# Designs tried in a protein design chat: VH-VL binders against q9h9l3. Part 21

Target 1, 176 residues: q9h9l3
Amino acid sequence: PRKMVAIDCEMVGTGPKGHVSSLARCSIVNYNGDVLYDEYILPPCHIVDYRTRWSGIRKQHMVNATPFKIARGQILKILTGKIVVGHAIHNDFKALQYFHPKSLTRDTSHIPPLNRKADCPENATMSLKHLTKKLLNRDIQVGKSGHSSVEDAQATMELYKLVEVEWEEHLARNPP

## First folded at step 16 (VH-VL)

Design y82
Fold by ESMFold2, look of step 18:
Structure y82 (fold): chain C 176 residues (1-176), chain A 123 residues (1-123), chain B 111 residues (1-111)
Amino acid sequence: as target 1 above (176 residues)
Amino acid sequence: QVQLVQSGAEVKKPGASVKVSCKASGYTFTDYYMHWVRQAPGQGLEWVGWINPYTGFEFYAQKFRGRVTMTRDTSISTAYMELSRLRSDDTAVYYCARSGTYYYDSGPRFDPWGRGTLVTVSS
Amino acid sequence: QAVLTQPPSVSGAPGQRVTISCTGSSSDIGLGYDVHWYQQLPGTAPKLLIYDNSNRPSGVPDRFSGSKSGTSASLAITGLQAEDEADYYCQSYDSSLEGWVFGGGTQLTVL
């Protein structure tokens, strides 16, 4: 059986007017929620907008941050061969500039059984905060200091476990 | 129409460098990866590496690390591949090819390809 | 050595069916990465023929089809025509090499 991990990333603004999203933090947890990786990452481009209210990233975090190319290598080594769970996870892979196999990818923002448990429309795109509150009775992303990618990755793994048996059987019958 | 136009054929001596260009048109240049693939005479396709034109981030096949540099100029929608310390077995047609940046938009497949640039290394 | 293994050549008569195999490893096709196929006519650049294992781009005839199972993929050509004489390459991604990888190519001859 394959090992499973959950990932969450925080982005900063680069490019003209800070509109490009570039990876500035990545957290990976195992099935039990233990942290396997949590690093600040220096984008290869000049940071125009730290987006601190959402990202939690500040200038001081970048002083000793791991350069993107090195961090990407470290992260991909952890992800290779594993089922990777995330929320809107294709944004995380795009920021990593990496293609994870579709058959090993789980996106809690688009799992019909999970939406059904939350009394949400089956094919709606639901926020992590909303699903976590409804299904785990937890508040995440609280306060004005930005999101915690560790907290978000842990919540994502817990949400997936609620539908893991059903969804894994579905994917076995319906390979992506 | 989406189009990739490459620079003309090059003849080089061993030890020299070559820089091949690939001008994109008909799409937003910075939204897609640009790949380089080579084909020696009578041989198969060999992936050299890619660049993200928006960020300038590049990644090379292990065989070419230390000899290849991929760059771009976004003002003229042009990608470049420079190969240094050329040797005779670098003689090949060098193609540029476009891919998406994630599965939801074009994905990892190569479409379109440039027509290729022949680089001949001979003394 | 090509990372993905293809037969060096295949042949068939007009109207027949031929298949071209593409065998990878547990770090590429076997890990779940999709397979793409390219046709290269003599003296031309490769052209996308099949993507994501079995999808045909617009303009590709339905006599071309693809499939994937385990560590292998297959391109099938039915109703073989003289214009199909070309080189065919499979392509995927390999996690251990961290890169895009090709088969060695298959030369299709129409007899």
Scores: ipSAE 0.665, ipTM 0.876, lowest interface PAE 1.9, mean pLDDT 92
Fold by OpenDDE, look of step 16:
Order: structure tokens, then sequence, then C-alpha cells
Structure y82 (fold): chain C 176 residues (1-176), chain A 123 residues (1-123), chain B 111 residues (1-111)
């Protein structure tokens, strides 16, 4: 069986008026929640907006940050061949400017059985924070210091594990 | 209508450089990746590289690294591919082609293609 | 040169069914990446024919179909017509190369 990892990324604003979302931190955990990767990443362009209140990224984090192209290579080596779990994961992959096979992707923001378990509409897009609170009775993304990508990645993996058997069976019958 | 309009044919000497342009219209230039693919006479398609016009990120096939440079001018929705140190086996039709940034926006399929730019390298 | 392998040529008579194979590896099709197909008429640029293994863009007739299994993909053309005479290329993403790859192309001749 393929190994599973969960990923969560934090982005900062670059380009005109900071409208470009550029990768500034990436965290990857294994099936047990162990951290495999957690690095601050330096965008190739000047950072206009750190988006600190959401991203948790500050200027000091960029001093020794890993250049994007180097980080991207490191991250891709970890993800290649694995089932990658994430929440609204298309944003992470887009930030990485990377394509992961759809058949090896699990997006916890689009898993109807997960929403059902949380007493939410099956076709609704629920936040990671909400699902984590409802199903794991845990508070994440609290305070004003920004998100923890490690915490979010771990929560995402734990949520998926709740519906793994059912969802994997569904996907086997209905491949994307 | 989505269109990719490429610059005209080029004739170059070995060792020279060539810069081909691709002007996009009919869609938001920065919402899609731009790829470059070449085709030598009577041969198949060969992927050269791609650029994200939004971020400026570019990635090249190993074969062309150190010799190719892809850029863009967002103000005129134009992508550029420059190939240096030209040799005879660089003679080919060079295509620009659009793809999505992820599976929700057309994904990694190439559509549409430019009409191609013939680059001839001859002494 | 091409990472994906296609037969160099196939032929068929009008009205017949032809298939074009595309064989990859464990780092591209076999890894789970989707396959796309392009048609290139003589003297023209390639045109998207099939995307995501089996989907047809608007304007592509249902005579064209695609499938994928394991490390290989296949393009099928039923009711072959003279206008189908062209070169056909499969495409996928190769994780080892971190880039897109094409098949060597297949020349389809309508007899």
Amino acid sequence: as target 1 above (176 residues)
Amino acid sequence: QVQLVQSGAEVKKPGASVKVSCKASGYTFTDYYMHWVRQAPGQGLEWVGWINPYTGFEFYAQKFRGRVTMTRDTSISTAYMELSRLRSDDTAVYYCARSGTYYYDSGPRFDPWGRGTLVTVSS
Amino acid sequence: QAVLTQPPSVSGAPGQRVTISCTGSSSDIGLGYDVHWYQQLPGTAPKLLIYDNSNRPSGVPDRFSGSKSGTSASLAITGLQAEDEADYYCQSYDSSLEGWVFGGGTQLTVL
C-alpha cells in the first residue's frame, strides 16, 4: 500500500499590491503525525504582504528561509508516489506550482462522508477549523499569531483517518 | 476567442540567439501557464519548458537548461522564449501552448496552441 | 528520445476502427498521471483531442475515445474518415523529469 502524507502550506503576498500568493512555509506529516518537512520558504519575488495574521509569517522568518526552487524540489521528492492529504489542497499545489496525480490526492474539504460525520451538508465546503472542532474536539488556528501549518497538517491527517476506509472504498469503485 | 499569436519565422547562424514571442488574447493571461514545445522537421513534439505568467516562475527541461530563458510581459499579455548558442539541431517549429494552473482550471492539458514559429539554424 | 512509446504508424480503411497505444512508465502514466491526446493535421499545429484520459473537448466527435490502464493509454477511432489522417501524440507528466512528456507520435493513414 502507498504511504500517506498530509500537507499544509502558508502563503504570503507578492507582486502588485501583494495579490500573488507565494509559498512561504510548507509542512508535511506522515500517517502518524510525525513531521517529515517543515521549512520557511523564500519566494523569488519581493514580499509585499506577509499576511501574518493568517499565515503566521514574519519578516524574521525569511532571513534564513529556503529558496523556493530548492524547497520545491525537496517537497516534490517527499510527495512523489504518495497519497497526499490536504484541506483545500489545490491551493497548496498551486502555490507549489506542482501537479499531483488526482488519483493520489485526498482533499478533506471535498469528502462527503467527512461532512456527514460532522453533521454538515455533504456537498458543503467546511473549514478545517470547523471540522477539527466537530470531529476531533480540538481547537486549531486560535489566536492572532497566525496558523500553524504543522498543526493544520496533523489535523487534516487525523480527519482523513476517520473516513479513510469508507472513502478509499468509494474511490476504488469510482476513480477520479 | 482564445488565441495565441506567435512571432514570424527566424533564420539564425550557429552560435546566435533567437527570441520568439507569443501574444495571448481572449483570456486572462496570468490565469494560465504558458508552455513551449518544439518540433524538428519530420519529428515529434518536444517539451521545452513552461512559465507561470502570474508568478514569473519558470521551469525548463533538462536538455535546455542553461540555454533557454522564458519570460513574460503581463502588460501586453506576451510570453517570450529565448534560445541561445543555437546549433543546427535547434531547427524546428516552436509552439507556445496554454495550460491550466491546476485541475480546476483546465489542468495540464495544452489548449490552445499557437500556430508555431519556424526557427532555422544554418551556416 | 520520447519518454512515452507509440507505434510509428497505423492505418485503416474508411469506416474501420483503429487504436493507438501509448506506453509509459512508473514515473508518469504508471504513477497515476493523466494522459492527453493531440491531433496534428498536416502542416498545422497540434490540437487537443482527448484530455484526462477519456474526455473530449467541444467539437471533437464521439468517434474518438481514450482510455488508460496501468502504465499505458489508448486512443480509439471508430468510423474512420479521410479527415482523420494525421499525426497523433499522447502526453503525460513525468515526475522524475518534473516536466511534461510526449509520445513519439503515430502517423495515421486512411487507406
Scores: ipSAE 0.858, ipTM 0.927, lowest interface PAE 0.6, mean pLDDT 95

Design y87
Fold by ESMFold2, look of step 18:
Structure y87 (fold): chain C 176 residues (1-176), chain A 123 residues (1-123), chain B 111 residues (1-111)
Amino acid sequence: as target 1 above (176 residues)
Amino acid sequence: QVQLVQSGAEVKKPGASVKVSCKASGYTFTSYYMHWVRQAPGQGLEWVGWINPYTSFEFYAQKFRGRVTMTRDTSISTAYMELSRLRSDDTAVYYCARSGTYYYDSGPRFDPWGRGTLVTVSS
Amino acid sequence: QAVLTQPPSVSGAPGQRVTISCTGSSSDIGLGYDVHWYQQLPGTAPKLLIYDNSNRPSGVPDRFSGSKSGTSASLAITGLQAEDEADYYCQSYDSSLEGWVFGGGTQLTVL
């Protein structure tokens, strides 16, 4: 059986007016929720907007952060050959500037059985916060201090486990 | 329509540098990767590297690391590739080509391609 | 040498079917990365012909088709026409090289 990990990333604003989203934190957990990777990452561009309200990133986090190119290499080494679970995971892969094989990618924002368990429309795009509250009875992303990428990655893995058997069988019959 | 317009042919001596340009139009320049691919006379396609115009991040094929630099100017939607310490075996047509940044946004396929820039390296 | 292996040439008579193979490894096609195909007519830049293994861009005739299995991909051309005479390249991504990779190219001759 192929190993499975969950990933979540936080971004800051770079480029003109801070509109470019650049990777500033990445967390990876294994199937059991143990942290395999959790680093603050220094973008190659000047940070214009830390977006702290959502990212949780502050200037002090960047002082000893791992440069993007080095961090990307470390992260890709962990992801290669594994089933990678995320929520709206295209944003995380885009921030990493990385194409993971479709057949090894699981996106909890687009799993109809998961929506059904939450009493949500099957084909709606549901937020991680909403699914986690409904299905795990937990509040994540609370307040104005920003998201925790470790917390979000762990929640994403737990959500996937609720539908893992059904969804893996579905994907085997319906390759992406 | 989506177009990539490249700079004109270049003739260089061994040891010199060349900088070729690729001007994009008909799409949001910063929403797609820009790749450079070369083709020596009568030979196949060889990937040189890519740049993300959004983040300025670049990645080069191993063969070209240390000699190639990819840059861009978002104000004129233009990507650049500079190759230094030229050798005669760098004689090739150099293409720019666009790819998406994730699967739902054109994915990793190259579309469109520029018409190519011939770089000739001879003494 | 090219990372992906293609036959250097294939030929067929008008109206016939030809196939062009593209063989990779466990770090590219075999890891699950999609295959794309390009047609390069004489004196022109490459043009996208097939993407994501089997999809045709607008304007590409349905006599061009693609498939992928295991570590290999295949381009099929049915109803071969003189205008199909060109070079054909497959392309994918290789995780070990961390980069986009091409086949060596296949020259199609229409007899």
Scores: ipSAE 0.568, ipTM 0.843, lowest interface PAE 2.3, mean pLDDT 91
Fold by OpenDDE, look of step 16:
Structure y87 (fold): chain C 176 residues (1-176), chain A 123 residues (1-123), chain B 111 residues (1-111)
Amino acid sequence: as target 1 above (176 residues)
Amino acid sequence: QVQLVQSGAEVKKPGASVKVSCKASGYTFTSYYMHWVRQAPGQGLEWVGWINPYTSFEFYAQKFRGRVTMTRDTSISTAYMELSRLRSDDTAVYYCARSGTYYYDSGPRFDPWGRGTLVTVSS
Amino acid sequence: QAVLTQPPSVSGAPGQRVTISCTGSSSDIGLGYDVHWYQQLPGTAPKLLIYDNSNRPSGVPDRFSGSKSGTSASLAITGLQAEDEADYYCQSYDSSLEGWVFGGGTQLTVL
């Protein structure tokens, strides 16, 4: 069986008025929640908006940050061939400017059985914070210091594990 | 209508450089990746590289690294591919082609294509 | 040179069914990446024919169909017409190369 990893990324604003979302941190955990990767990443362009209140990224984190292209290579090596779990994961992949096979992607923001388990509408897009609270009775993304991508990645993996058997069976019958 | 309009044919000497342009219209230029693909006479398609016009991120096939430079001018929705140190086997039709940034926006399929720009390298 | 392998040529008579194979590896099609197909008429630029293994863009007739299994993909053309005479290319993404790859192309001749 293929190994599973969960990913969560934090982005900062670059380009005109900081409207470009650029990768500034990436965290990857394995099936057990062990951290495989957690690095601050330096965008190729000047950072206009650190988006600190959400991203948790500060200027000091960029001092020794890994250049984007180098980080991207490291991350892709980890993800290649694995089932990648994430929440609204298209944002992470977009930030990485990377395409992962759809058949190896699991987006916890689009898993109807997960929403059902949380007493939410199956076709609704629920936040990671909400699902984590409802299903794991855990608070994430608290405070004003920004998100922890490691914490979010771990939560995402734990949520998926709740519906893994059912969802994998569904996907086997209905491949994307 | 989505269109990719490329610059005209080029004739170059070995060792020279060529810069081909691709002007996009009919869609948001920065919302899609731009790829470059070439085709030597009577041969198949060969991927050269891609650029994200929004972030200016570029990535090239190993074969062309060190000789190719892809850029864009968002103000005129134009992508550029420059190939240096030209040699005879660089003679080909060079195409620009659009793709999505992820599976929700057309994905990694190339559509549409420009009409191509013939670059001839001859002594 | 091409990472994906296609037969160099196929032929058929009008009204017949022809298939074009596209064989990849464990780092592209076999890894799960989707396959796209392009048609290139003589003297023209390639045109998207099939995307995501089996989907047809608007304007492509249902005579064209695509499938994928394991490390290979296939393009099928039923009711072959004279206008189908062209070169056909498969495409996928190769993780080892971190880039897109094409098949060598197949020349389809309508007899």
Scores: ipSAE 0.881, ipTM 0.934, lowest interface PAE 0.6, mean pLDDT 95

Design y98
Fold by ESMFold2, look of step 18:
Structure y98 (fold): chain C 176 residues (1-176), chain A 123 residues (1-123), chain B 111 residues (1-111)
Amino acid sequence: as target 1 above (176 residues)
Amino acid sequence: QVQLVQSGAEVKKPGASVKVSCKASGYTFTSYYMHWVRQAPGQGLEWVGWINPYTGFEFYAQKFRGRVTMTRDTSISTAYMELSRLRSDDTAVYYCARSGTYYYDSGPRFDPWGRGTLVTVSS
Amino acid sequence: QAVLTQPPSVSGAPGQRVTISCTGSSSDIGLGYDVHWYQQLPGTAPKLLIYENSNRPSGVPDRFSGSKSGTSASLAITGLQAEDEADYYCQSYDSSLEGWVFGGGTQLTVL
């Protein structure tokens, strides 16, 4: 059986008006929620907007941050060959500039059985905060000091476990 | 409408360098990756590397590291590939090719391709 | 040597079906990475023929089809026509090489 990890990334704004999302932190946890990777990452472009309210990234984090090329290599070695769980995970892969196999990707923002458990419309795109509160009775992303990518990755893995058997069986019958 | 126009053929001596250009039109140059692929006469396709035109981040196939440099000029929507310390077995047609940046927008496939630039290294 | 293995040549008569194989490894196709196919007519640049295993871009006839299973992929051409005479390349991503990889190419001859 393939191993699973969960990933969550925090982005800062680069490019014109800070509209481009660039990777500034990445956290990876294993199936049990143990942290495998957690680093601040220096984007290859000038940071225009730290987006601190959501990202939790401040200038001080960038002083000793791992350069993007090095961090990307480290992260991809962890992800290779694994089922990777995330929330709106396409944003994380885009920020990594990497295409993970669709058959090994699990996106908790788009799992109908998970929405059903939360008494939400099956095809709705639900936030991680909302699903975590309803299904795990936990408050994450509290306040305006920014998200914790470790906390978010751990929550994402726990959410997936609630539907893992059903969803893995569904994907076996309906390969992407 | 989308097209990649490459610079003309070049003849070089062993030990020299060559810089091939690829001008993009019909799309937002900085929103897609640019790849370089070469094809020696009568041979198959060989991936050389890629650049993110937005950030300038580049990644090269292991075989070319230390000899290839990929750059771009976003003001004229042009990507460049420079190969140094040329050898006779570097004689090939060098293609540029575009790919998407994530699955929801073109994905990892190469489309379109430039017409190629023949680089001849003669002793 | 090419990372992905293709037969160096195949042939068929007009109207027949031919299949071109593309065999990779556990570090590329076998890890689940998609396969793309390119057609290269004599004297021209490669052109996208099939993407993400089985999808046809606009303008590619439905007699071209692709599939993937295990560590291998296959391009099938039915109703073979003289204009299909070309070189065909498969492509994927390889995690060990950390990059894009091609098959060695297959020269299709229409008899």
Scores: ipSAE 0.722, ipTM 0.896, lowest interface PAE 1.4, mean pLDDT 92
Fold by OpenDDE, look of step 16:
Structure y98 (fold): chain C 176 residues (1-176), chain A 123 residues (1-123), chain B 111 residues (1-111)
Amino acid sequence: as target 1 above (176 residues)
Amino acid sequence: QVQLVQSGAEVKKPGASVKVSCKASGYTFTSYYMHWVRQAPGQGLEWVGWINPYTGFEFYAQKFRGRVTMTRDTSISTAYMELSRLRSDDTAVYYCARSGTYYYDSGPRFDPWGRGTLVTVSS
Amino acid sequence: QAVLTQPPSVSGAPGQRVTISCTGSSSDIGLGYDVHWYQQLPGTAPKLLIYENSNRPSGVPDRFSGSKSGTSASLAITGLQAEDEADYYCQSYDSSLEGWVFGGGTQLTVL
């Protein structure tokens, strides 16, 4: 069976007015929640907006940050061949400027059985914070210091595990 | 209408450089990746590399690393591919082609293509 | 040179069914990456024919169909017409190369 990992990324603003979302941190955990990767990443362009209140990224984190292209290579090596779980994961892949096979992707923001379990509309897009609170009775993304990508990745994996059997069966019958 | 308009044919000597342009219109230039693909006479398609016009990120096939440089000018929605140290086997039609940034856009499929730019390298 | 393998040529008579195979590896099609197909008429640029294994862009006749299984993909053309005479290329993404790859191309001749 294929190994499963969960990913969460934090982005900062680059380019004009900081509207470009550039990868600044990436965290990857295995099925058990063990951290496989957690690095600050240096965008190739000047950072205009650290988006600290959301990203948790500060200027000091960029001092020894891994250059983007190097980090991207490291991350891709981890993800290749894996079932990758994430929340609104298209944002992470976009930030990585990477394409993962759809058949090996699991987006917890688009899993109807997960929403159903949380007493939410099946076709609604629920936040990771909300689902984590409802289904795991855990608070994430609290405070004003920004998100923890490790925490978010772990939560995402735990949420998926709640519906893994049902969803994998569904996907087997209905491949993307 | 989405269009990719490429620069005209080029004739170069071995060792020289060539820079081909691809002007995009009919869509948001920075919302899609731009790829370069070449085709030698009577041969198949060969992927050269890609650039994200939004971020400036570029990635090249191993074969062309060190000789190719992809850039863009967002103000005029134009992508450029420069190939240096030209040799005879670089003679080909060079295409620019658009793809999405992720599956929710148009994904990694190439559509549309430019009409191609013939680059001839001869002594 | 080409990472994906296609037959160099296929032929058929008008009205017949022809298939073009595209064989990859465990690092591209076999890894789960989608396959796209392009048609290149003589003297023209390639045109997207099939995307994501089996989808047809607007304007592509339903005579064209695509499928994928294991490490291989296939393009099928039914009701072959003279205008279908062209070169056909499959495309996918290779994780080992971290880039897109094409098949060697198949020349389709309508007899």
Scores: ipSAE 0.867, ipTM 0.931, lowest interface PAE 0.6, mean pLDDT 95

